# Ledger of designs, part 40: VH-VL binders against p38851r773to978

Target 1, 206 residues: p38851r773to978
Amino acid sequence: EAWCYFQDNFKVGSKTLFHVLFGDKSQVFPSSLFLCKKGSNLNNNSYWERIRRAKEDASCQFELCRKLQFQLNRTSNFIKDLLWLKDDNDNFKLVLQQRVTKIKQGYYFEVEEGPIIVKFPLCHPLLLRVRFIIAECITSQGESLKKCDLAILYDFNYVESIDKLNTKVEKLWLFERIHLNWALRYCKLEHSEINRKTREYLKKFN
Key: E = the ipSAE of ESMFold2; O = the ipSAE of OpenDDE; V2 = 0.75 times the mean of E and O plus 0.25 times the DockQ between their complexes.

## First folded at step 13 (VH-VL)

Design v01 (framework fv_recibokibart)
Fold by ESMFold2-Fast, scan of step 13:
Order: structure tokens, then C-alpha cells, then sequence
Structure v01 (fold): chain C 206 residues (1-206), chain A 117 residues (1-117), chain B 108 residues (1-108)
């Protein structure tokens, strides 16, 4: 059975979210990669408790990452980037980039812009789904995230501290927690319908 | 800056109850579990239990089960631990602590509870 | 419950010396769930080492943690006067959460 990192009653259709990750190229992930374990109704903290415990058994995450990377690397398809950039007031802004140019470390996708390095656990289901939702919001609104009122004030050194962790699994878990917390707390979109949809979906990833 | 500020020292008679508060500031109160620990005079730390401030779910050490109740008030970012049917061996400093990813990164200053005849 | 046994109970050393503090678990504990706290008299505990080997923010590099399974160690390579305190290990691998009884590091 496939592992799911969000509530059991939440389902994602490929025509709704999956296509926006790959731009105009249609790639369909097997639905099994996004199946939920049945019978659980989790709150945000119950989900994070399971992630903490899962550090002791990383095998399922490792296999899922391998499967997703195999499919992505094999197809050479266009994928959009998420990048954290400082604005003129030293606020970090989430920016959707037009291209995925670099994949590094197997478990991570690294995006570099000057001194800023952001690591994405490319194959982790939660972060992939957050990327799908953000990409769809941008596509649906016809606007870039640069128009979104998104300001994140964060100590960049804390992100760098992730590099000191002992294993790729530890880095993946911690980065997921930090990145999703930032996304959930600080994104405001102007279109009310898209904002409602985004809030509903992001709630499922807590 | 993250701070946890606890209520002041209390003196209670055996059989009474005590309610200790822990006021959080400098972070989003509902994003982190809160734990409580006991330290008897000259002794080590003992875990009492935890509360999820989002939703209010609790998990208690069986040693204190039936005597401890943990609650919170999200409007004032405050967690509470009530211990009932106090005994002399409940004399201790009680600490609240914030749970960040499975470890306790910030602690309250402690509340001394003295149970005496 | 998992019992954590720290040794020695008291360690008497002088500034400049090396300190080695042991924490043994009655059952295997993942390194991701073993942590160390420092406590000075009259003060609250402070997170010192998390996930067996990672130093908390602001902790000097003379402190290091190591270990896996049932045997964990906190090492201070060269003691400074401010290092004299009680150190507690803790496991977060299973409920109930437990602490060791503490190792008191005192001036000889």
C-alpha cells in the first residue's frame, strides 16, 4: 500500500494539479504514488508526530523518492521552480521560476540565486503537492507570485543549519517541516476563489 | 524572542489541588506541543505529559494518569497543568517546555509547589 | 518504559580537563530521539545536544555528542568554569518520555 502524508479524505486528480508541475508537457504520475492510508482522520500535529516517528524507518520515503526521481529524470520534462529570493527590503519572497535547471543530491532539488540556496525534497509527496497547488494558482490567475502579498522574514542561517544534519532523511524531514510552515503562514493571494481553493488544499498538507 | 513564563510558587495542604500556568510569547502558540515535567528537590526530571495547543488533545504519563489535567487557552497563549489529590511526594518544581520537532527547545522558569501538613 | 541510566552520578574534574558522560538505555533508542539538557542550580534545563550529536544554537564546539542503539555519550573536550552543571539525557522514542537521573559535573 502507498503512503500518504495528508488526510485520508483528500484526493488529487491528475488533470487538476499534476499537469501544472510540468508546464505544457503532460506527465501523469500513477495514482498509487498519492494514495492515502485509509481509516485515519488526522489533525496537523498528528501528521507531524508521524513524521518524527518515521525517522526511525525511512525505507518507504526512500522508495517513493526513487520512483518519483526515476520518472522525472527519465522524461526530461519542463518543471517549474520554487525559489526564495530577498526583496529590496530584505524580506524573503516565494517566487515561481519558469524552469527547473538543476537536480542535486538525489533526495533534494537545489535552486541557487547568488548566495541563496534553497533545498527542495523533490520527491516528497507533501512538497510536490504544495508546488502543484501554487503552480495552479499562478496559472489560473495568469499572475506570478511576485504579485502575491507574500513576505517571509526568516534567518537564512537556520536554512544553512539543515546542511549540518547527519542524514539525507533528517534533512528531508526538517526542510519539509520548515518549508511547509512558511508556505502555510505567509501566502496571500488576491483572487478570492483561488485563495479559498489554495487554503483548502494547503490545510490538507499540515 | 520565545519566552515561557510560569505562575508563582504555591503552598498546598495534602489532598488539595494546584493549577500551574505557562504563558507563551514570541511564537505561534498553536504550532508547538507543550510538555510538563516534574523535578523533586535534589532529584532529576520526570515527564508528566503533553498537550497539543491546536485542538487540545493530551497524552499523560500513566504514573500521573487520573490526577493530572492539562488544558490551554489559545486567546491568551497559555497552557495549564492541574494536579489533584496532592501528596507530600508531589513537592517539586514543575516546568513547562516547548516541543520543537521532538526535543524541548525552550523551558519555563519553573514553579515550586510545596505540599505540607 | 525505557529507563535511561547515566554514569557516573557525579564527576569531579578541574577546568581544562576532558569530561565524558554516559547515558545507557534499557532498550534501543534511535539517535534521532536522544537529547541532552544542561541544568545549573536554581535554573531551568536548557537544550544542549539534540538528535544524539547535533549542538543546539549557541553551544560551544568543545561539546560533542555521539552514540547509537543503547549507548550514548556527551563529551566536553576542555572544561571551562561555566560548564559545571548537571547534564540530563532524554529519550523521545517511545511513551512515556523519560530522562536519565543526571550526571553532576562539579569542580574538584
Amino acid sequence: as target 1 above (206 residues)
Amino acid sequence: QVQLVQSGAEVKKPGASVKVSCKASGYTFTDYYMHWAKQAPGQGLEWIGEINPSGGSTNYNQKFQGRVTMTRDTSISTAYMELSRLRSDDTAVYYCARDDYGYFDYWGQGTLVTVSS
Amino acid sequence: QIVLTQSPGTLSLSPGERATLSCRASQSVSSYYLHWYQQKPGQAPRLWIYDASSRATGIPDRFSGSGSGTDFTLTISRLEPEDFATYYCQQYGSYPLTFGQGTKLEIK
Scores: ipSAE 0.000, ipTM 0.434, lowest interface PAE 17.9, mean pLDDT 62

Design v02 (framework fv_recibokibart; at its last look DockQ between E and O 0.03; V2 from the best seeds 0.00; counts 0 for: pae E 13.7 > 2, placed apart)
Fold by ESMFold2, look of step 14:
Structure v02 (fold): chain C 206 residues (1-206), chain A 118 residues (1-118), chain B 108 residues (1-108)
Amino acid sequence: as target 1 above (206 residues)
Amino acid sequence: QVQLVQSGAEVKKPGASVKVSCKASGYTFTDYYMHWAKQAPGQGLEWIGEINPDSGDTNYNQKFQGRVTMTRDTSISTAYMELSRLRSDDTAVYYCARGDYWGYFDYWGQGTLVTVSS
Amino acid sequence: QIVLTQSPGTLSLSPGERATLSCRASQSVSSYYLHWYQQKPGQAPRLWIYDASSRATGIPDRFSGSGSGTDFTLTISRLEPEDFATYYCQQYGSYPLTFGQGTKLEIK
């Protein structure tokens, strides 16, 4: 029911920006995630695996999937995730899935992140999904301008229960709206951190 | 202007150690990995290892594990590679090279010839 | 360990000819971690192609890189006298970082 959107431009090609953000040795994730405990470096080395779909998408060049592992930021929230391992001895460890889709029309990447479930006291579960879109600026003839945009879409939906993730809550309670405002503040901070780390790294390609 | 300047050639006896330095200039030293590679006479390139100058963390080729130590001094932007228990097949040119996250080496030192002879 | 096998070991051609240098990996390597270097005798290697297909600064358009998975290629469309050297491919997709054994491109 709620969402926020960020778009930034970069003076590099889409493949370079993808490398910086989502490459196997990227320094942007997981430390830039709002769910990641500040200063956590638990298992920052993750690898992309190719996905074989049961149904082939004709527009798709390839799909890759990876799992990021990091210590959970627990200071002000309750988090339950259907697909990830928690470890009490490591200040709770969270595994977050990222899934990249490369479209056959070149110079374009989509990365889906999540889903993540956040449960605040006295609220329905809040479902978070994130989509990253990298699109290169090209001429009408398809030639690269060596510039691209990064779009980040955060999508928040309260759901009826943790077992019914597609059943949206129609009417929000007062505290649910308050927690949405907290979520919006956190996604602004996350975007700022992603942008900062990305630009710092890109300056090395001066 | 990015430069990597290595220490001069060395002649060592078998069983000794050698420490090669690599002084970086023209960029922020802690923003890039420093790698070391070996090239024996008439041979190809062999990776020895890497150091993250910011953290000091290292990763060594297993072939050299236990004999190699990589360090750095961030105050003078200098990386070091020490190879111990030298033997005759360690005779080679040793290069330092700057690498980023993707592991390509855009700048190389001039090389340091280490000769191990009886 | 990913072994990079370059072929041919030596390639003898004349100026003006097209050269094709092959690099085969023992396991799949992301193109983002596959790079090429040129080395002339008595000199340090020089970055030539990075992420399989991107030319380094100052590298002429006659050089192109291509390939994915296990098979990568460096192509020189029209050889110039300065192009005769040894070329190495290199991967960083998994530890340890490895180089191919090199292809020596020499004048016929």
Scores: ipSAE 0.006, ipTM 0.468, lowest interface PAE 13.7, mean pLDDT 79
Fold by OpenDDE, look of step 14:
Order: sequence, then C-alpha cells, then structure tokens
Structure v02 (fold): chain C 206 residues (1-206), chain A 118 residues (1-118), chain B 108 residues (1-108)
Amino acid sequence: as target 1 above (206 residues)
Amino acid sequence: QVQLVQSGAEVKKPGASVKVSCKASGYTFTDYYMHWAKQAPGQGLEWIGEINPDSGDTNYNQKFQGRVTMTRDTSISTAYMELSRLRSDDTAVYYCARGDYWGYFDYWGQGTLVTVSS
Amino acid sequence: QIVLTQSPGTLSLSPGERATLSCRASQSVSSYYLHWYQQKPGQAPRLWIYDASSRATGIPDRFSGSGSGTDFTLTISRLEPEDFATYYCQQYGSYPLTFGQGTKLEIK
C-alpha cells in the first residue's frame, strides 16, 4: 500500500470550489483524469444522484453519486476489463464512480473517486482510489479567520496491490514496486491537471 | 415530512436562565446542523449559533458567547438552546432552523417567545 | 462580520407591480452563500431564494434572484396579494452568519 496527498489553496469559498470541480456544468472531470483521452466526445459525466449509504455514517446517511464516462487513453492499456465498455467504433470507455461522502453546511466536502483497477502482466492488480477534501479555515469558536474566500483542496491518493480475493498484497516483487511508483507519479500528474483546469476555470468565470 | 417543533412560551426574570427545546422529526437528526436565531419584537433576525447534533460541537455568535449553550439529545432528536443571565433585551422569539447541506436554512421551528420582565 | 444592508426598508406597492429588493454586503459574498427568506407576521421565516438565484421548492417563477459580489437583488415581476411580506437576505460566507435587516413589502 502506498499513498500520497496534495494540497492547494484557492481564493474562493468551498462551495464555489466544489461546483467548479464537481458541479454539473464543470468540465474538470473527466478530462483531468490521467487515463482520459482529452477531447473525446465520449467523455461525459452523469448528474449527481442521491443514494443510500450502506454503512450508517453519523454525518451523512445519503451520498451523492455520479458516473464519469471517458474514453480511455490508448497508451494506458492495463485497465481491468471489467471497467471497460467497448462501443461500436471499437473505442474503450471507462466508467468511474464519484461519491460525495460528506457535506457540512456547504463549507466542507468529501468526495471519493474510484476504485480504478489496473492490471499489469505477471503482477497483482493495483487498486487506485482518490479522496478529495474541500475545506475552509473555520475556528471551533464559530469565527472564520479568513476575510476573503479561501478554500483548501486536499487530494488523497491511495494505491493498493490486491490479489484475486481483493486482499491487500503486503510483499511486492520488483516490477510490482515499479508499477506502484508509476501509479503514484500518475496521481501527481492528475492532480496537477485538476489544479490547472480549476484555476483556469476560476479565471474565466469567477 | 420534516418538522421542527419548539417548546412553549417562557416568562423569565432578569438574571434567570431559559432553555428552549426543538424536537426534530422526518429526517435523521444527526445529519444536519441545527441553528438558532433570535428575533426581537418588530425587529429582524439574528443568528445565535449552530450545533452539530452528531458530535455536539457548537459555534456561537460572539454576541451571545458566554451566555448561550446549545445541546442536543440524539435519543429523542431534540436540540436545546439555553440562554443565561437574561436581560430585557433578550425578549424575543427564538427559532430553531435546520441547516441544509448546502448552507441555507430549509426548515424552521414555529418559534418560542421568551419574555424577560422584572 | 459581514453586514447585509437591505433597501428599501419599506416598499409600498400595488398588486401587479414590479418589486425590486436590494441586499448589499459589506464585503464580497459568494453567490452560493447568499439566500433570501420570506416572513409573514406571526410566522417563521421560509426559505425563498437560495444561492442568490435559485428558487426554493414551490416558489413561483415570478420571483427571481440575482447578483454577485456585494450587490444582490430579489425581484418580483408581478406582485400577488400573497407576496406582501418581509424579505430577509442572509449570508453563509463567514461566521457569524448574518441577516439583512429586512425589507417590508406592504400593499399600497
């Protein structure tokens, strides 16, 4: 198991940032995804739907869920077949799930993305998950320390090697470690793209 | 349907304390912040504070800091606001309101009149 | 704190007329954190417009909200008798949460 996280500040409120990133009109996803073929007309996202959470969370009984559909970048040939949809034109599409797992009064959001399963030859598959957290600087005394809108975006990326039983593999051989490192690098690149597009959008529309 | 039902009107003397209750129904009580607002006679609305019914964490308006205590009983889906050291200008209708996930007050209690008089 | 100033304090109009209510913030507020409430005498406030321009459930289309930054407006295109009430703007942009002082829309 490996993980990495990134943090960025944006000069907007958390709710605004959420809409920029995850709103219905947002163009950040799926185009920012590393495995996404940019510019494809197959790329799309569904509307958020309320779904009942399987496990009772004291903070939120319902989750918002949407599906991201995107054309797979052909240079990334190791996505598990279960996640691929082949269209009539022999294009490979991936369907990725995003879930809003926590919302606090429009100033705090948690969004989970994934999992994506990547299969490499002679290696255990990698399971990739991303957790986005959007927060603001708010004191426990009910006072905001900010005089202007300032949201913080956290990207927590988790990469796990799993066996056929979906159990975590503890000991990885050399090539598995290499692939793991590559996955972490991809996470960084994806984060950079998300950040770039988000800032670009903010300049244009906010 | 979502409903917030508040306790009845109170008459208190200066220096006393008052505790107003707000019973929630029709939704998961712990999933939404509960807010409280004050409205003096013929005046506008003033935000008092909020409570996270799940954790019990509170945020108060500084104007009421030190005199207001918000609590909840999750077993009966009831939020409480206690205001101490009452004075005449505390005379008002007090409302509980559910804070929606998106940051507005979507449901309100019917209000509780608190009268402070010597 | 963010102070919301509503104008006018009282607006006297007749049914059928257009009403324009203003809410000015002392500092910039995201549109996603600016909301309007309607209150009638003896009743609790009711959510009316959220996110500056979105009508709450059941709110007629004659109501509209607009604005950004520090200036927000609630407009009623054609007043109906039931529209005469007090309207409050409210911000959730920073603590403490604050309301405008309200605009009373009364029948002329």
Scores: ipSAE 0.496, ipTM 0.818, lowest interface PAE 1.4, mean pLDDT 88
Fold by ESMFold2-Fast, scan of step 13:
Structure v02 (fold): chain C 206 residues (1-206), chain A 118 residues (1-118), chain B 108 residues (1-108)
Amino acid sequence: as target 1 above (206 residues)
Amino acid sequence: QVQLVQSGAEVKKPGASVKVSCKASGYTFTDYYMHWAKQAPGQGLEWIGEINPDSGDTNYNQKFQGRVTMTRDTSISTAYMELSRLRSDDTAVYYCARGDYWGYFDYWGQGTLVTVSS
Amino acid sequence: QIVLTQSPGTLSLSPGERATLSCRASQSVSSYYLHWYQQKPGQAPRLWIYDASSRATGIPDRFSGSGSGTDFTLTISRLEPEDFATYYCQQYGSYPLTFGQGTKLEIK
């Protein structure tokens, strides 16, 4: 289940788009999150690793994994609260995991990012996962159009209490509409930044 | 056993085109990318490009863009590389090689010598 | 494009000696995307080391790969006669894919 969905079309093959978005020296870094990027430094040691214990799925060609670490500089209380961060000697750290699944047929890359805990004002904490789907555009004959779609799906779930007798960290209740508006705003900001950077970088190839 | 078998040596005149084939066996042809590389006499390896045999999507080295075309025929598990407007510096052994999307070239064809001469 | 510079261009050694072959990238390359190939005269290249440090199937344990960022190394602890060949490093992380110019390992 996704709460926010954005789709863009690019005149490049899926492998080229994957490299631009998620390559080791990508300047787009959609995984950086728009808000985090403004006040953070990405760990340079975040490289892709092949998953040795890939599932025995005939449709899966390969899986990759990496961890991104963001050292957040002293920021406003709003950013700290939004990302549910704890003060630790005024040094904030966010660790984000990405997994790539390449499907043999259907021409899909699926990149999963997260989870992170997000706390919107007056709302209960949420668990955020982001999925990026890069799909090759093909004809009915299976021929590549050298064009692909990028879909970005933002999924927010309530953080479940370990003790079900304590249901406080569960739902939005009275402020449900405020939460939805904040989530949508966040999705739009992230989408806008990714789209801008991606098109800017692709001018080098087209 | 995995095998990549390439077509035989070719002699072409300047300005002509050459089409080299690479027949794969011993694995599912559409599961792995096929790459092509060039090696001029006494020189090192140079990557020409790649093709996804499942989708037909290609990606070429800009140095060869406009002169190279890569295709495949999944019914006979064969990949093709066509190089047009041949020049003397296109004289080389051309290799096909099997690669994963972000992986390495684990199996190579035996090579096809293309000689461009008057 | 990422340029891979191998050094030395030619390395003259005797069987039993240790060989160290270097590959330097003009930009950082993930270890996941750096590979080594061995080529003997008249033959196609053969995968030797993948993901910077993993030996390909059948490759003797005297071969080891290491490195990260821009500096990568292929080491042969004790040369055997069959090890004299040309070795190429290759990056698969950025387009166009590139090879180093090769290091020719020859008998002294």
Scores: ipSAE 0.011, ipTM 0.525, lowest interface PAE 9.1, mean pLDDT 76
ESMFold2 (binder alone), look of step 14: mean pLDDT 94; pTM 0.957

Design v03 (framework fv_recibokibart)
Fold by ESMFold2-Fast, scan of step 13:
Structure v03 (fold): chain C 206 residues (1-206), chain A 117 residues (1-117), chain B 108 residues (1-108)
Amino acid sequence: as target 1 above (206 residues)
Amino acid sequence: QVQLVQSGAEVKKPGASVKVSCKASGYTFTDYYMHWAKQAPGQGLEWIGWINPSGGSTNYNQKFQGRVTMTRDTSISTAYMELSRLRSDDTAVYYCARDEWGYFDYWGQGTLVTVSS
Amino acid sequence: QIVLTQSPGTLSLSPGERATLSCRASQSVSSYYLHWYQQKPGQAPRLWIYDASSRATGIPDRFSGSGSGTDFTLTISRLEPEDFATYYCQQYGSYPLTFGQGTKLEIK
């Protein structure tokens, strides 16, 4: 079987992280956040073409997510309960938009206040959540420092439940590995306790 | 695969203009900014400017402002840099380079421009 | 403009030795905006290290970049014959974009 990978031409994780994808198509993840390259201009056609391709890749992943959900719902009430919680993700989108003020000389977006928390819900039937925390790399001066890393956060109650399903749903497991490999490749992990546990979780998927 | 192929060497007289081309292949031309840099014989690199191939917008180093013009032709995936009112100190190899994320991941082979009489 | 000063101008070493190349900026540059390129005679520059410490695709792990603020370093832990070239640092933090004058690594 063929799997669709989330692929784009954007750099993530150590550059600039300032745009929210607001779901203008039914296949796009609600409240998904995509990261912009340094120097992106919102009026730049090449910037929007990259966003469009990222959306197409995300839509492909979302359609696979939907197909897996339909198949698995016939065999598990547990999956239904997890998917219901997706509605809460819409609140994060509004909060994030309030923190973006302007493009600083075309290099990146400025924020008026301290750190922002970015939420990237993986379009996974089991509501696997990946949240990007940008600790202190964006100041009132718009400066971005290498020390400011992305932290990948997981819902650890969900993590324990997915291990039980691994032997039953190979499609779901492969889909998750693809998403986690993409996110990890573009994100740096901090040394906090939560990031240590996230790193341990990623080792399980090898 | 990604490749940037530049036009051949040129010999020009002082006061003339030169137009160097850079043909892109192996990727979507309009998705990446194109930069131009100068390297005089035995010297280091000097940034000239960039062009956004999608919209055609440009940004030039003040040192070359008024003498440099960057354009592109999306139908043939080609960027151009024209330098006018040439002086002897414009003798150099000129490079085009693709901007991935504020760094230049692919470079053209270079075009030697010699300004002499 | 931000001036990048590389030192030494020329570094003469033998294969197997460790090389340390310095790049100093006239004002603070975010590490996200500092990059290194390798250039061999008669060839175009090639991306080597981006964002001060990330190796470009295909670059061996004997190369490492480090630094922040105004001081940046490119280190080669054990020189191979193919490593002898000129290395340039570059900043993309402010316009105009600038390059260092280069450090030429040559065989002793």
Scores: ipSAE 0.000, ipTM 0.432, lowest interface PAE 19.7, mean pLDDT 62

Design v04 (framework fv_recibokibart)
Fold by ESMFold2-Fast, scan of step 13:
Structure v04 (fold): chain C 206 residues (1-206), chain A 118 residues (1-118), chain B 108 residues (1-108)
Amino acid sequence: as target 1 above (206 residues)
Amino acid sequence: QVQLVQSGAEVKKPGASVKVSCKASGYTFTDYYMHWAKQAPGQGLEWIGWINPSGGSTNYNQKFQGRVTMTRDTSISTAYMELSRLRSDDTAVYYCARGEDYGYFDYWGQGTLVTVSS
Amino acid sequence: QIVLTQSPGTLSLSPGERATLSCRASQSVSSYYLHWYQQKPGQAPRLWIYDASSRATGIPDRFSGSGSGTDFTLTISRLEPEDFATYYCQQYGSYPWTFGQGTKLEIK
């Protein structure tokens, strides 16, 4: 569904999403978590049918889910390790700056299964949770966090949605839920379970 | 199987227009974008633009914008590139190539030499 | 626009030697948007390496591509007579699509 939602947003929304995903202005915009592997022609119905069939293929879904969960777990462990540094803000900032440098150099965690490629930038949503805590301790500038959150999901509809929220915590919670819902729905995880786990995760920072 | 066959060499005077054709075979013509590229004598390749044969939409390199027009005829699986207001520096071999809007150019035409001379 | 600079402009080597051809981009380019083409005199270019490292159909395994960011390399481990040609890199990362100026590989 997430794949269909992303494709439907492209068709209904704007050619800007097309240009971001498939070369035009890709150098200006960060890479997408939903980047499709080697598209032949975005107006070619058979291309999108291949993608839809692949994401509906049980073996592809199982393997993609397994790989996505593995990358999410790796990122979660990295966050857990970084939290032990939160009492030393200088060392924490240094680690975060190193990650930003690696992203600028094009380093990503990549998951590939059939025609589907999902890129997890080193600035994954779970890493933004840690950045959010630091930013709140050092600056009260909410705009800085909004820019970072939106950059990772690369979903223009999320921009409209986030603008309706009143707090940074609500925005980050929605951001993580959208991301996890896409990844974990393919693992047949119910919305209630995703919501419960997301709330439990966020409580560690509240 | 896949083949792109271009029209023959042309000699034109400055200020004239030239229209090069590229006939596709061995695949569904409307499933892939058709790109055009220029190669001046002794020079490298320069991308001119693409046409989507399905809808007829085009995208041109700004350097050629206003002088280039790309069209197609789906009934004969043929793409066309017309370059107007020809200058001496338009003398080049012009190639059509099958490509993805996102990827690489996997099949190329044999090239059409266009000579612009007074 | 992204400018691709290839070096050297001409590389003179003998069959059996190793060739290393460089392509440097003026801006970072994803490896999925960097491709290489081979062109022989009087012929159209032919896709050789796509996505920086994947060999096109029929291309011998002595050819390999590598690189990321701004620096990409095409390597020929052991030159054969038929490998002497001009090689072009191309980026697909942003419009306009651009090619390098080419590296001419010639017999010494």
Scores: ipSAE 0.000, ipTM 0.424, lowest interface PAE 19.8, mean pLDDT 63

Design v05 (framework fv_recibokibart)
Fold by ESMFold2-Fast, scan of step 13:
Structure v05 (fold): chain C 206 residues (1-206), chain A 117 residues (1-117), chain B 108 residues (1-108)
Amino acid sequence: as target 1 above (206 residues)
Amino acid sequence: QVQLVQSGAEVKKPGASVKVSCKASGYTFTGYYMHWAKQAPGQGLEWIGWINPDSGGTNYNQKFQGRVTMTRDTSISTAYMELSRLRSDDTAVYYCAREDYSGMDVWGQGTLVTVSS
Amino acid sequence: QIVLTQSPGTLSLSPGERATLSCRASQSVSSYYLHWYQQKPGQAPRLWIYGASSRATGIPDRFSGSGSGTDFTLTISRLEPEDFATYYCQQYDSYPYTFGQGTKLEIK
């Protein structure tokens, strides 16, 4: 049973997609833009074993995070800045969860479908709230049609020291892939221009 | 309270220009596109164009291209639509409207422009 | 340009009846970009239904929108006296943005 919904009752989503993607300087986090296909029943044991190993291995966790975040050509690296903000005696770790779809190379991206849990070591407690929209417009063949995927990164959760990471995680926030036909209308730009505007948006986190 | 308040009714001669204002309050003016629409007596609505109040960028319906100019003043949260070279068939109520992700969600009260010959 | 044709032009009904208003496009319109507005005499239009089927804030649940492609419908399940007004459909799918000519819902 798939689910797909439009979260039109959230006031945070009251700005146009153009303003969010292409230069809205206000701190807009449109959590109301959930047009997502979640038509999968994830009972793959190999997949869950992969998540468990990624969750336990800090180096694997870090590399997965870097790989997923590098989808955008960006001038700012807020994830790297967040991870490497040193605070003496800080014993917290950042935790985020994301859902991805199967990857297709050479034309567009649908990353492997399922949730991924990533733990970030050494995060300052004051950086407990980071929300943003990441968008990548993928050019499809035929009449210059473009596909736009929006990934929304919500709040990062942080947890106490390594000893407690094997137990309960208080809260997790998810990446979701969003399909928005209206984004195609508002983009109507070259792929390079869309990437440039996306970089400008991300720059404000630096 | 989100409001758009437009300037008062005007009577113009053919060939003149008219400039209608639309003052926004209760929200971040630069965060939302502003549209303008025309409604002639006894007729339906006709889209004129939009302005991005942040950048000043505009997009006009070709039917009005060359006669319409949209501007804004961010210091007073006010958008303007100027229509030049007025004709009798420009007699209409002109509306400003804020665009949200859900469409044109807030409208001004309208400004009646009468062009007499 | 996309032409939106609304029918009927005038619909005469009594309170308590069901109203069905049609909007047909000259070419396919994404449902995400088809909206309905209500306008009463002497007043500005008001956003009523957006994205073909979503009610705007404060709109009663007796109103519903449906449709896709070129055929869209606004339905009022049980008319109240306050519902008598002119309804316009509008498309945001391509420039220039266009409105239908309107359906006037009148008493009797």
Scores: ipSAE 0.000, ipTM 0.430, lowest interface PAE 16.0, mean pLDDT 60

Design v06 (framework fv_recibokibart)
Fold by ESMFold2-Fast, scan of step 13:
Structure v06 (fold): chain C 206 residues (1-206), chain A 117 residues (1-117), chain B 108 residues (1-108)
Amino acid sequence: as target 1 above (206 residues)
Amino acid sequence: QVQLVQSGAEVKKPGASVKVSCKASGYTFTDYYMHWAKQAPGQGLEWIGEINPYSGDTNYNQKFQGRVTMTRDTSISTAYMELSRLRSDDTAVYYCARSDWEGFDYWGQGTLVTVSS
Amino acid sequence: QIVLTQSPGTLSLSPGERATLSCRASQSVSSSYLHWYQQKPGQAPRLWIYGASSRATGIPDRFSGSGSGTDFTLTISRLEPEDFATYYCQQYDSYPYTFGQGTKLEIK
């Protein structure tokens, strides 16, 4: 519920903030997808595969990640600390700006030890949506992103501990779940259902 | 143990239809997409289409669109592929395969379909 | 549709030698969605390498995958008798999903 209510309840006139910042991208990130479907099985691999298969190629997803970060950086100095990047091997990276040692041409940055890496070239739709939710919270509520930045960094460490399991869907689900919990915490939304589902999922790996 | 067990070999005349089954066990049937692929004698693999066992939604390779129908029965964890208006070049081994995000991780043993007069 | 071209079509080698198999795509494919399958005569294909470089469960470390964009490679550092089979690359990036024509690895 909190997921759907949050997505549907913030508007700029008749449009969501997503439409205002990026124009009409609903074909890539339809509102009726993951976050707005009450009763969806968040642990269902068929559900995740439907989401993946409905999306544009990696190039389109990469451009959306870049544009999202660009818009976030324009609205607040705090957002400059968190970047979506693509490396020379088509791996996507989520990094803190302070970990970047050198800017390369285009979308690439040299990163310090321990970058947070999403190995899929495609930025999953839910991860991009979580970034948009963070932007909404900043622009609508005016609160600092700093508390949430640290939460994501620690949670990514936890995700890396499950590398042995060979199920990329579940790794990606866990990354997305952690990001969503962080965004909702920042926006002061109810976390009880989100936290219950996350705990249920993590029991599979303990 | 994940297993996909397919129905036995079929011999059909041109113009007929064939329906191949794929019974899944060892996992939650509705959690993974099911795919079908064709391999003609001495040739490589060709993707026919997919079905979401949870919803029943299908997506077909345009080459087979209008001749192929994929269905499933969740009560017996079985997927089906029916190919109609058979031609000689439909003679092939047909495979079902389960996909995770990463690829086709488990395959059925294959069903030989021979189309001959 | 994306066409995958594998080379060589047949590779004749002896156990203990190194094998290098190529897969070239007609347009860019995300490395996360390029996979390799092994198939022996009379058997179904088996997922071997996923996401261009990750070994599937139980696959020996003598197998490695690499590549990005349009050029992908499967390498076997030291052939064992059980490695002689046909290897197929697959793109799982865009519809329709496609396979290469295969590289047959045979004993010299």
Scores: ipSAE 0.000, ipTM 0.437, lowest interface PAE 18.6, mean pLDDT 61

